# VH-VL binders against q8ixk2r445to577: the designs that were tried, part 4

Target 1, 133 residues: q8ixk2r445to577
Amino acid sequence: FFGMLQNKGLTDYCFDYNPPDENQIVGHQVILYLCHGMGQNQFFEYTSQKEIRYNTHQPEGCIAVEAGMDTLIMHLCEETAPENQKFILQEDGSLFHEQSKKCVQAARKESSDSFVPLLRDCTNSDHQKWFFK
Short names: E, the ipSAE of ESMFold2; O, the ipSAE of OpenDDE; V2, 0.75 times the mean of E and O plus 0.25 times the DockQ between their complexes.

## First folded at step 13 (VH-VL; framework fv_traxivitug)

Design t13 (at its last look DockQ between E and O 0.08; V2 from the best seeds 0.00; counts 0 for: pae E 10.0 > 2, placed apart)
Fold by ESMFold2, look of step 13:
Structure t13 (fold): chain C 133 residues (1-133), chain A 121 residues (1-121), chain B 107 residues (1-107)
Amino acid sequence: as target 1 above (133 residues)
Amino acid sequence: QVQLVESGGTLVQPGGSLRLSCAASGFTFSSYWMTWVRQAPGKGLEWVANIKQDGSEKYYVDSVKGRFTISRDNAKNSLFLQMNSLRPEDTAVYFCARDYDYTWGSYFDYWGQGTLVTVSS
Amino acid sequence: QSVLTQPPSVSVAPGKTARITCGGNNIGSKSVHWYQQKPGQAPILVVYYDSDRPSGIPERFSGSNSGNTATLTISRVEAGDEADYYCQVWDSSSDHVFGGGTKVTVL
């Protein structure tokens, strides 16, 4: 799948990646932002290797979760997807992180309109349902 | 099957002490903040205290600060509330609750059935 | 101080809609959660993050939150919906705050 990765429960919000150095994309957190499709910040590819790729840079970035962390961080993609970069987009829209056994959830930062994708225990919440548009 | 079972509620005199326990099962206890919520007879719910996964952060409602201490033993899947200098207004059913997502809008997705504490002379 | 105001009671006929309000200054900027409590029982979560339902909660339960008011709506009310309902918020300035509760009576 390729496009803007949107949340069902948090309507009109998409995965967004805007690193401070456009030529160095590793090590920054993925956020959620109003879907707009402008520039290259909101376009991702879900691959047959179960990666979520940021397709605007070569070598490409792949979303990962570092051991013991809940946040989604950009790493470089590898020829064979490392376990921490594998996400299963299931038929019900849940986005399951194999290594942690947790699901990606849209999370609202306390008393704000700031949102991020975080790993949480899998539930049936619409905030854990995702689709490409 | 998430289960939370409170115990230790009983009749105590004003000024007395009591320790409540909550036994957790059916989930990875050490991965969650845990919370005590109380309900005085015929009254509404009141948050009392919570504690971080590793026990390093603890927060209390103002009315119990300095008198109550929340603690946990992750090896025994147990949450505790040490209650000192008890007052009649502490009379309530005390519920143990699992705190989902404390940082990002915190809600209580599983509750125990509660244990009754009565403080009277 | 953060105070959440709920009406003390709401009466509703079977099959009709009950609306339970939770008032707070700028509560629309906070995540609001709702709990149902039947007599002699522990509360159960019925709505979280303003409008989400846990697994097993009927779609008749819905929520909204904007401005100074959050609302729990119970459509097609059944006798089994008779209970006390509490709203709850969290923020770093007040930790966890519950509303005073609303008794829903189905007549």
Scores: ipSAE 0.005, ipTM 0.603, lowest interface PAE 10.0, mean pLDDT 86
Fold by OpenDDE, look of step 13:
Structure t13 (fold): chain C 133 residues (1-133), chain A 121 residues (1-121), chain B 107 residues (1-107)
Amino acid sequence: as target 1 above (133 residues)
Amino acid sequence: QVQLVESGGTLVQPGGSLRLSCAASGFTFSSYWMTWVRQAPGKGLEWVANIKQDGSEKYYVDSVKGRFTISRDNAKNSLFLQMNSLRPEDTAVYFCARDYDYTWGSYFDYWGQGTLVTVSS
Amino acid sequence: QSVLTQPPSVSVAPGKTARITCGGNNIGSKSVHWYQQKPGQAPILVVYYDSDRPSGIPERFSGSNSGNTATLTISRVEAGDEADYYCQVWDSSSDHVFGGGTKVTVL
């Protein structure tokens, strides 16, 4: 699966990554932004290694969850996907993070009018359901 | 930490006016819809009014339309409710609450402790 | 305009499960939120978007919504769960609407 990763509940919002430096794409938080399908910021790929890959830049980035965190941070992809980069996009649309055993939920960024994907306890909320478009 | 502190509630006669204030802290006030919810003594919660981030949109429950005005000062992190032509049935604890601004199905994730407005002759 | 109907009261023994219903026409198509309010205190969000739980809210609190009924479920009820519980939705014609509230008594 590839393309825009869109949230079901938070209508018209997609995964978005726009690092300040195109040559250093890691270390920043993945956010949610209105789906626009323009540019490279909203193009992601779900791989057979269970990665959510940001492959519009070299080196390729993979979404990871750092220890103790609930945010999605861009790391470099590795030959073998590390445990903190493994996600399961389930049939019901839920995006499950294997290591934390939590689901990715569309949420408001703290003290902001922006939105971000955050790890939360898995529920049946449409805000935890995602699809590629 | 998010804090909302209401003030201004007092005893007022029917037909009188009162202005409530809500002081917000611990978050970017200008990024959120804000709302007033009231609760008459021994009764349930009733939405009263809300206001968009920039104040360009305001909505009211029917029973207060034409009498109440919601406003905000983002520079002062403050929410206001101007209440005119007060009636006994307006007697309630008035809560300030932060809206989770979502197009469909907004909710209130933080509430103040409320301020009591009593309208009585 | 939307009307949300809650039972006035629910009694439950400690350790048991309390279920609080919120009825509304086609409420299953809306996002239902739940608030807990103890005497003299402000309401606290306990469930949002039907089944999501805010940080700090115990897993004992869960929600569901389908058809014409939303339900707040409190499992392994504790004395501290005694409170009034309100459901709430947003409606395009009525803006925010609360249910009448349910008093949960822990026996």
Scores: ipSAE 0.015, ipTM 0.649, lowest interface PAE 7.3, mean pLDDT 91
ESMFold2 (binder alone), look of step 13: mean pLDDT 91; pTM 0.938

## First folded at step 14 (VH-VL; framework fv_traxivitug)

Design t14 (at its last look DockQ between E and O 0.20; V2 from the best seeds 0.00; counts 0 for: pae E 13.0 > 2, placed apart)
Fold by ESMFold2, look of step 14:
Structure t14 (fold): chain C 133 residues (1-133), chain A 124 residues (1-124), chain B 107 residues (1-107)
Amino acid sequence: as target 1 above (133 residues)
Amino acid sequence: QVQLVESGGTLVQPGGSLRLSCAASGFTFSSYWMTWVRQAPGKGLEWVADIKQDGSEKYYVDSVKGRFTISRDNAKNSLFLQMNSLRPEDTAVYFCARGPEYDYDWGSYYFDYWGQGTLVTVSS
Amino acid sequence: QSVLTQPPSVSVAPGKTARITCGGNNIGSKSVHWYQQKPGQAPILVVYDDSDRPSGIPERFSGSNSGNTATLTISRVEAGDEADYYCQVWDSSSDHVFGGGTKVTVL
């Protein structure tokens, strides 16, 4: 699957990656932003290795969650996908993180108009449902 | 068994003051946001005030700002609403409601347990 | 200003389906919660986060939320479902907004 990764519950918001330094794509948080398809910040690939790749840029980035964290951070992709970079995009749209056994949820930052994807206990909420456009 | 029991509702004159209490039991009170919601006779539900787990953040509907103060005593598992400069429009059943845990999850802001309410009547 | 619009009443025969709507501008971007209130009683949470049920709420209660409309659906309506139903969202500025309520009558 390749394209913009949209949230069902938070309508018209997509995964977005906009690192402060365009030459350093590692170590920054993935956010949610209004879907626009302009530039390359909103295009991701879901691979057969269960990775979510930011592959419109070189070197390619893979979304990861570090142990004990709930935020989605960009790492470099590896030839074989590490466990912290494996996500299951299920038929019902849930996005399951295998290592943590949690689901990706759209969340609003407290006292903010900003949105981010975070790991939370899996529920049936549409805020935990995702699809490629 | 989660229980919320309100008390202190009575008849008061316009311009008067009243303090409502809510006694909580059956859960870790200090882990939850707490809320007052009111319902005027024959009318719908209206949010009045919220208070954060540690009491550091308080929010009010515009119509009560400057007149009502929400507070909590976590050692006594108690929620309070101090109501000053009361108006006839404040006449309602006042419910104590349990809000979300400290978690910052979007969509966690709902009220899963409610007390039976206490009636405040503001009339001359 | 955020306003949630509910029909004032809905009548439904026993065993049929009641649908209670909650209208709001772009309400599909918000999590919607639903409460049942019987006369002289406190409200009870019946659906939260659009479609989730608290423990003890029958599967006959379900919810959906998309675009400008959230809907509470009560299938196989029973006499005991007769009550007022309120939708609620969190809106910006830390406010909780309730709809005006819908009286469900079971005949």
Scores: ipSAE 0.000, ipTM 0.538, lowest interface PAE 13.0, mean pLDDT 86
Fold by OpenDDE, look of step 14:
Structure t14 (fold): chain C 133 residues (1-133), chain A 124 residues (1-124), chain B 107 residues (1-107)
Amino acid sequence: as target 1 above (133 residues)
Amino acid sequence: QVQLVESGGTLVQPGGSLRLSCAASGFTFSSYWMTWVRQAPGKGLEWVADIKQDGSEKYYVDSVKGRFTISRDNAKNSLFLQMNSLRPEDTAVYFCARGPEYDYDWGSYYFDYWGQGTLVTVSS
Amino acid sequence: QSVLTQPPSVSVAPGKTARITCGGNNIGSKSVHWYQQKPGQAPILVVYDDSDRPSGIPERFSGSNSGNTATLTISRVEAGDEADYYCQVWDSSSDHVFGGGTKVTVL
């Protein structure tokens, strides 16, 4: 699966990553932004290694969850996907993070009008359902 | 039983200020988002403001931004709405309403309990 | 900004079924809540999260939401059901949005 990763509940919002430096793509938080399909910022790939890969740059980035965190941060992809980079996109649309045993939810960023994907306890909320478009 | 009681509504002149209060009881006030909703005479419901449990987040309808301030005192189980620079179009019954226990980001914010409201009239 | 559209009024005979619609672009992807308000009274939540019913609300009140329309259904309507009904959603751009309200008259 590849393309825009769109949320069902937060209608018309997609995974978005726009690093300040295109030559240094890691270490920043993945956000949600209105789906526009323009450029490289909203193109992701779900791989056989259960990665959500940001492959528009070299080296390629992979979404990871750091210990104790609930945010999605861009790391470098590895030859073998580390545990904190493994996600399961389930048939019902839920995006499950294996290591934390939590689901990715579209959420409002604290004290802002922005939105971000965050790890939360898994529910049947449409805000935890995702699809590639 | 959950109870919300608004007070402070009165007649004020345009440009004036007014502070509304809402006294909550029958539930753990500090665990809930709280909301003000208003209703102009003969009109529908309009959201005015939300405040997070700890007061760290506040949200307002555009028409009141910069003029209204929502606040709360969890120790006193009280919700407040400071209204400055009042306009005739602010005339309404103001309802205190209980929001969810979870964060706004869960995507389901409804008002399961309402007070009876307090009337604010802005007129020269 | 999102707009929720309700019919201004709905008339129904006692014992019959009233249906109040709430229209919005892709409203089916949102959680819709419904409130009943009688004159001079506070609103009362009657349906939340599209179809869930608060404790104390009769099962005659039900909700559905799909596509571009949410619907509050009041079966076996009673005189006491005469009231204004409002739909409401949370919107990422407009925060809380209420419909214009529907006056239900029991004939």
Scores: ipSAE 0.021, ipTM 0.682, lowest interface PAE 4.6, mean pLDDT 92
ESMFold2 (binder alone), look of step 14: mean pLDDT 92; pTM 0.946

## First folded at step 15 (VH-VL; framework fv_traxivitug)

Design t15 (at its last look DockQ between E and O 0.02; V2 from the best seeds 0.00; counts 0 for: pae E 19.0 > 2, placed apart)
Fold by OpenDDE, look of step 15:
Structure t15 (fold): chain C 133 residues (1-133), chain A 124 residues (1-124), chain B 107 residues (1-107)
Amino acid sequence: as target 1 above (133 residues)
Amino acid sequence: QVQLVESGGTLVQPGGSLRLSCAASGFTFSSYWMTWVRQAPGKGLEWVADIKQDGSNKYYVDSVKGRFTISRDNAKNSLFLQMNSLRPEDTAVYFCARGPEYDYDYGSYYFDYWGQGTLVTVSS
Amino acid sequence: QSVLTQPPSVSVAPGKTARITCGGNNIGSKSVHWYQQKPGQAPILVVYDDSDRPSGIPERFSGSNSGNTATLTISRVEAGDEADYYCQVWDTSSDHVFGGGTKVTVL
């Protein structure tokens, strides 16, 4: 699966990554932004290694969850996907993070009017449903 | 399977003290605000107290301020309500309820899971 | 000091639609939540954030909120829907406020 990763509950919002430095693409948080389909900031790929790849730059980035965190941070992809980069995109649209045993939910960013994907306990909320478009 | 189980409710005399407990399971307890809600016999629901995930913030209904203390032990997945200087009007079923996860400050606080409640009777 | 006003009772025939109102000053600007409670049981969340429905709650239950009135609508009412229903809001100035509750009787 590849393309824009769109949320069902938060209508018209997609995964978005726009690092401030194109030469340093890791270490920043993935956010949600209105789906626009322009450029490569909203292009992601779900791989057979259960990675969510940001492959618009080399080296390629993979979404990871750092210890003790509930945010999605861009790391470098590894030859073998580390545990903190493994997600299961289920048939029902839920995006499950294996290591934390939590689901990715569209949420409001703290002290902001913007939105971000956050790890939360898994529910049947449409805010935890995702699909590639 | 989220589960909340209250305990500690009993008969006490006015001016007495009682401590209620709520045992939580089936979810990441430390990630949620927790709440006590009470219901007097034959009456409606009344909010009593809220507590933040780390216990740093506590809120109370005016009628119990200075008498009740809400607390939690995240390591034991437990919520508590220490009730002092009890009054007959405190007689009620006390429910433990789960509040929002993390982002309470963004304006929505509802109770998606409730325990079955524990009865506190204050009478001479 | 916020007050939520509910009718004390609503009667409805099986298969018909019940509407329970929750009145409050500018309640439409707040998120309203609804709970069902049957005798001797704990409350159950049936609608949250005005119109969202928890998993397991039938589609017969719906909510709306605008102006000064929030409404819980129960379509195709069944005998099992007989219960007390409470609306609830959170406000920074008034903390948590519940309505007085509405007894829904299925005729």
Scores: ipSAE 0.019, ipTM 0.649, lowest interface PAE 7.2, mean pLDDT 92
Fold by ESMFold2, look of step 15:
Structure t15 (fold): chain C 133 residues (1-133), chain A 124 residues (1-124), chain B 107 residues (1-107)
Amino acid sequence: as target 1 above (133 residues)
Amino acid sequence: QVQLVESGGTLVQPGGSLRLSCAASGFTFSSYWMTWVRQAPGKGLEWVADIKQDGSNKYYVDSVKGRFTISRDNAKNSLFLQMNSLRPEDTAVYFCARGPEYDYDYGSYYFDYWGQGTLVTVSS
Amino acid sequence: QSVLTQPPSVSVAPGKTARITCGGNNIGSKSVHWYQQKPGQAPILVVYDDSDRPSGIPERFSGSNSGNTATLTISRVEAGDEADYYCQVWDTSSDHVFGGGTKVTVL
């Protein structure tokens, strides 16, 4: 799949990534932002290795979760996807992180009016359902 | 009253660099997308670049990608355009323009307040 | 990306109606905005979202948009309406597209 990765429950919000330097993709948190299709920040690829790639910039980034954390952070993609970069997009729309056994959920960032994807215990909430547009 | 004041336009040689500034007042600057629009002498308006309220998203017309960088300093209510590798076709009056306060209905991106413009001339 | 086509000029007698067109493929599916620019001045927004007016713009400025054509209409034209007029849309490919401009002459 390739396109804007949209949340079902938080309508019209998409994965968004805007690194401060085009050549320094690594280490920043993925956010949720209103879907607009403008520019480069909202296009992601879901690969056969179960990666979510940010591939509109060079070098390409892959979304990862560091051990013990619940935030989605950009790392460099590797030839073989590391376990912390593997997400299963299931037919019901859930986005399951195998290493942590948790699901990606749209969440309000604490003390903020902004939204982020976070790992949470898996539920059937529409805030844990995702699709490419 | 909303006010936008551009500065920094001068004569530069091809291949040169220049930084434009836009000072904003009379509104909550950090709540708005901001935009640069240019107009070559005797010609029409051309969009150059947009920047999101918090500076995270930046968009450029193809002819300036890789050469121009839009930025903002919300603490100083200031918008900037760094222009590198300037070409004669970049000669224009550069306007600072205010975009929308919210991203809802992004297709309704219009420019409700404009500065007076600053002239950039790229010539030997 | 699509080009927005405007006639280069329109002449209108005082007190009559000027109609300025903006042509584009399926422009009726987009929100169209209109700007007035007098010589040596910055543009000002006169119509947004096809038909809405900013505060301070007289009701004799109106807009419509359907199919392949958006239209700015200036009724009861005055000498002070003599200016260049630009239409604008946002393209989903991240471009803001302006029409080429229409010079309105009040004769």
Scores: ipSAE 0.000, ipTM 0.504, lowest interface PAE 19.0, mean pLDDT 86
ESMFold2 (binder alone), look of step 15: mean pLDDT 91; pTM 0.940

## First folded at step 16 (VH-VL; framework fv_traxivitug)

Design t16 (at its last look DockQ between E and O 0.19; V2 from the best seeds 0.00; counts 0 for: pae E 14.5 > 2, placed apart)
Fold by OpenDDE, look of step 16:
Structure t16 (fold): chain C 133 residues (1-133), chain A 124 residues (1-124), chain B 107 residues (1-107)
Amino acid sequence: as target 1 above (133 residues)
Amino acid sequence: QVQLVESGGTLVQPGGSLRLSCAASGFTFSSYWMTWVRQAPGKGLEWVADIKQDGSEKYYVDSVKGRFTISRDNAKNSLFLQMNSLRPEDTAVYFCARGPTYDYDWGSYYFDYWGQGTLVTVSS
Amino acid sequence: QSVLTQPPSVSVAPGKTARITCGGNNIGSESVHWYQQKPGQAPILVVYDDSDRPSGIPERFSGSNSGNTATLTISRVEAGDEADYYCQVWDDSSDHVFGGGTKVTVL
């Protein structure tokens, strides 16, 4: 699966990544932004290694969750996907993070009108449903 | 598909003990809170107890505190309710439910899947 | 602790609209969820977060919540909609609170 990763509950919002430096793509937070389908900021791939890969740059980035965190941060992809980079996109649209045993949910950023994907306890909420478009 | 199947309900005398089980399938059991809800004959739904994914948190309705114990075995996809010192007012169908499915960002707690229930009758 | 008040029964003719109310002090500031239960069956979540509908639940089921009253609306009522309906909220005292339930009878 590849393309825009769109949220069902938060209508018209997609995974978005726009690092300040195109030559240094790691270390920043993945956010949600209105789906526009333009450029490379909203193109992701779900791989057979259970990665959510940001492959519009070289070297390629993979979404990871750092210890004790609930945010999605871009790391470099590795030959063998580390545990904190493994996600399961389930048939019901839920995006499950194996290591934390939590689900990715569209959330409002604190003290902001912006939105971010965060790890939360798994629910059947549409805010935890995702699909590639 | 999500499936919850309760078992263990039977007739017991007041002061007796009983252990209910709930077998879960069709989802990653260890990723969800699980809950027991009961319904006395001809009455409404009453929340009884819930348990966190890793079992580190357990909460109970006041009327069962000290008598009931909720537990789970994630390896076996099973939820349990140990009921001690049973009273006639504990007579009810006991439902296993998935949840509370708390949305931390939107402030909601609900139960999205329920089993068919198992009848517990406490009578002398 | 919170108390949710539902009418004990609502009667509706087929094809008409049934409205089931759930009263509570400032319930409009809470997330209200609704469950359908037919005799001898498991409850089914039909509306959550005031107005969201689970997959598989017909669009005829809708919810609203404001002030001191939440409402479950069933439009174009069918015979199969005859059931007990329960509202539910999370109490600040860390309890899950259900309404008393409403029996919907399809005439």
Scores: ipSAE 0.270, ipTM 0.779, lowest interface PAE 1.5, mean pLDDT 93
Fold by ESMFold2, look of step 16:
Structure t16 (fold): chain C 133 residues (1-133), chain A 124 residues (1-124), chain B 107 residues (1-107)
Amino acid sequence: as target 1 above (133 residues)
Amino acid sequence: QVQLVESGGTLVQPGGSLRLSCAASGFTFSSYWMTWVRQAPGKGLEWVADIKQDGSEKYYVDSVKGRFTISRDNAKNSLFLQMNSLRPEDTAVYFCARGPTYDYDWGSYYFDYWGQGTLVTVSS
Amino acid sequence: QSVLTQPPSVSVAPGKTARITCGGNNIGSESVHWYQQKPGQAPILVVYDDSDRPSGIPERFSGSNSGNTATLTISRVEAGDEADYYCQVWDDSSDHVFGGGTKVTVL
């Protein structure tokens, strides 16, 4: 799958990545932003290695969740996908993080009007459902 | 697999006390607001009480304020409802229900999983 | 919102459309949620935030909300849709409010 990864519950919001330095893409948080398709901030690939890749940049970035954290952070992709970079996009649209056994959910960032994807316990909420557009 | 199992419902005389429990499994209990909803026989649903993830905020329908206390034990994945000064109009099936998560502050609040309920009968 | 008004009953033939209304003053400014309850069972969430469906709920279930009326619509009604349906809102001034419920009968 390649394109804009949209949330079903938070209508018209997509995964978005806009690092402050285009030459240092690792270590910053993925956010949710209104889907627009302009530039390359909202294009991601779901790979056969169960990665969510930001591959509009070289070297390619892969979304990861560090141990004990709930935020989605950009790491460099590796030849063999590390466990913290593996996500299962299930038939019901849920996006399951294998290592933590949690699901990606759209959430409002605390004390802010901005939105982010976060790991939460898996539910049947449409805020935990995702699809490529 | 999310499960909520209520227990403790029984026959109690007016003025009596009863404690309901709800055992949770299949999810991180401490991440969720939890709720009690009741249904009198042949009647509709009525919200009773909410409790925040860490237990620091509790809310009650006016008819039970001062008589009922909601509580939780996150180490035991358990939700409780202490009911004092029971009245015949408290007769109902009591459901526990799962509310929203920690940083979910949307302007909406719905109950995505429910237990099967426990019957409380208050009769002389 | 102190009260949500639902008709007590709706009858519908199999394969037809059922519309269940939930009335409230300016309910269109609130998020409305809908639950299905079969006899002796716990409620199940079928629509939330006016029009969204949880996973596992058929596309035949849809919702709308504007003005003073929210509506749950069940297209191509099946015998298995026979149940009580409740609308619900959350309001700081009114806490959680459920409608009185609507019994849907499939004839």
Scores: ipSAE 0.000, ipTM 0.529, lowest interface PAE 14.5, mean pLDDT 86
ESMFold2 (binder alone), look of step 16: mean pLDDT 92; pTM 0.946

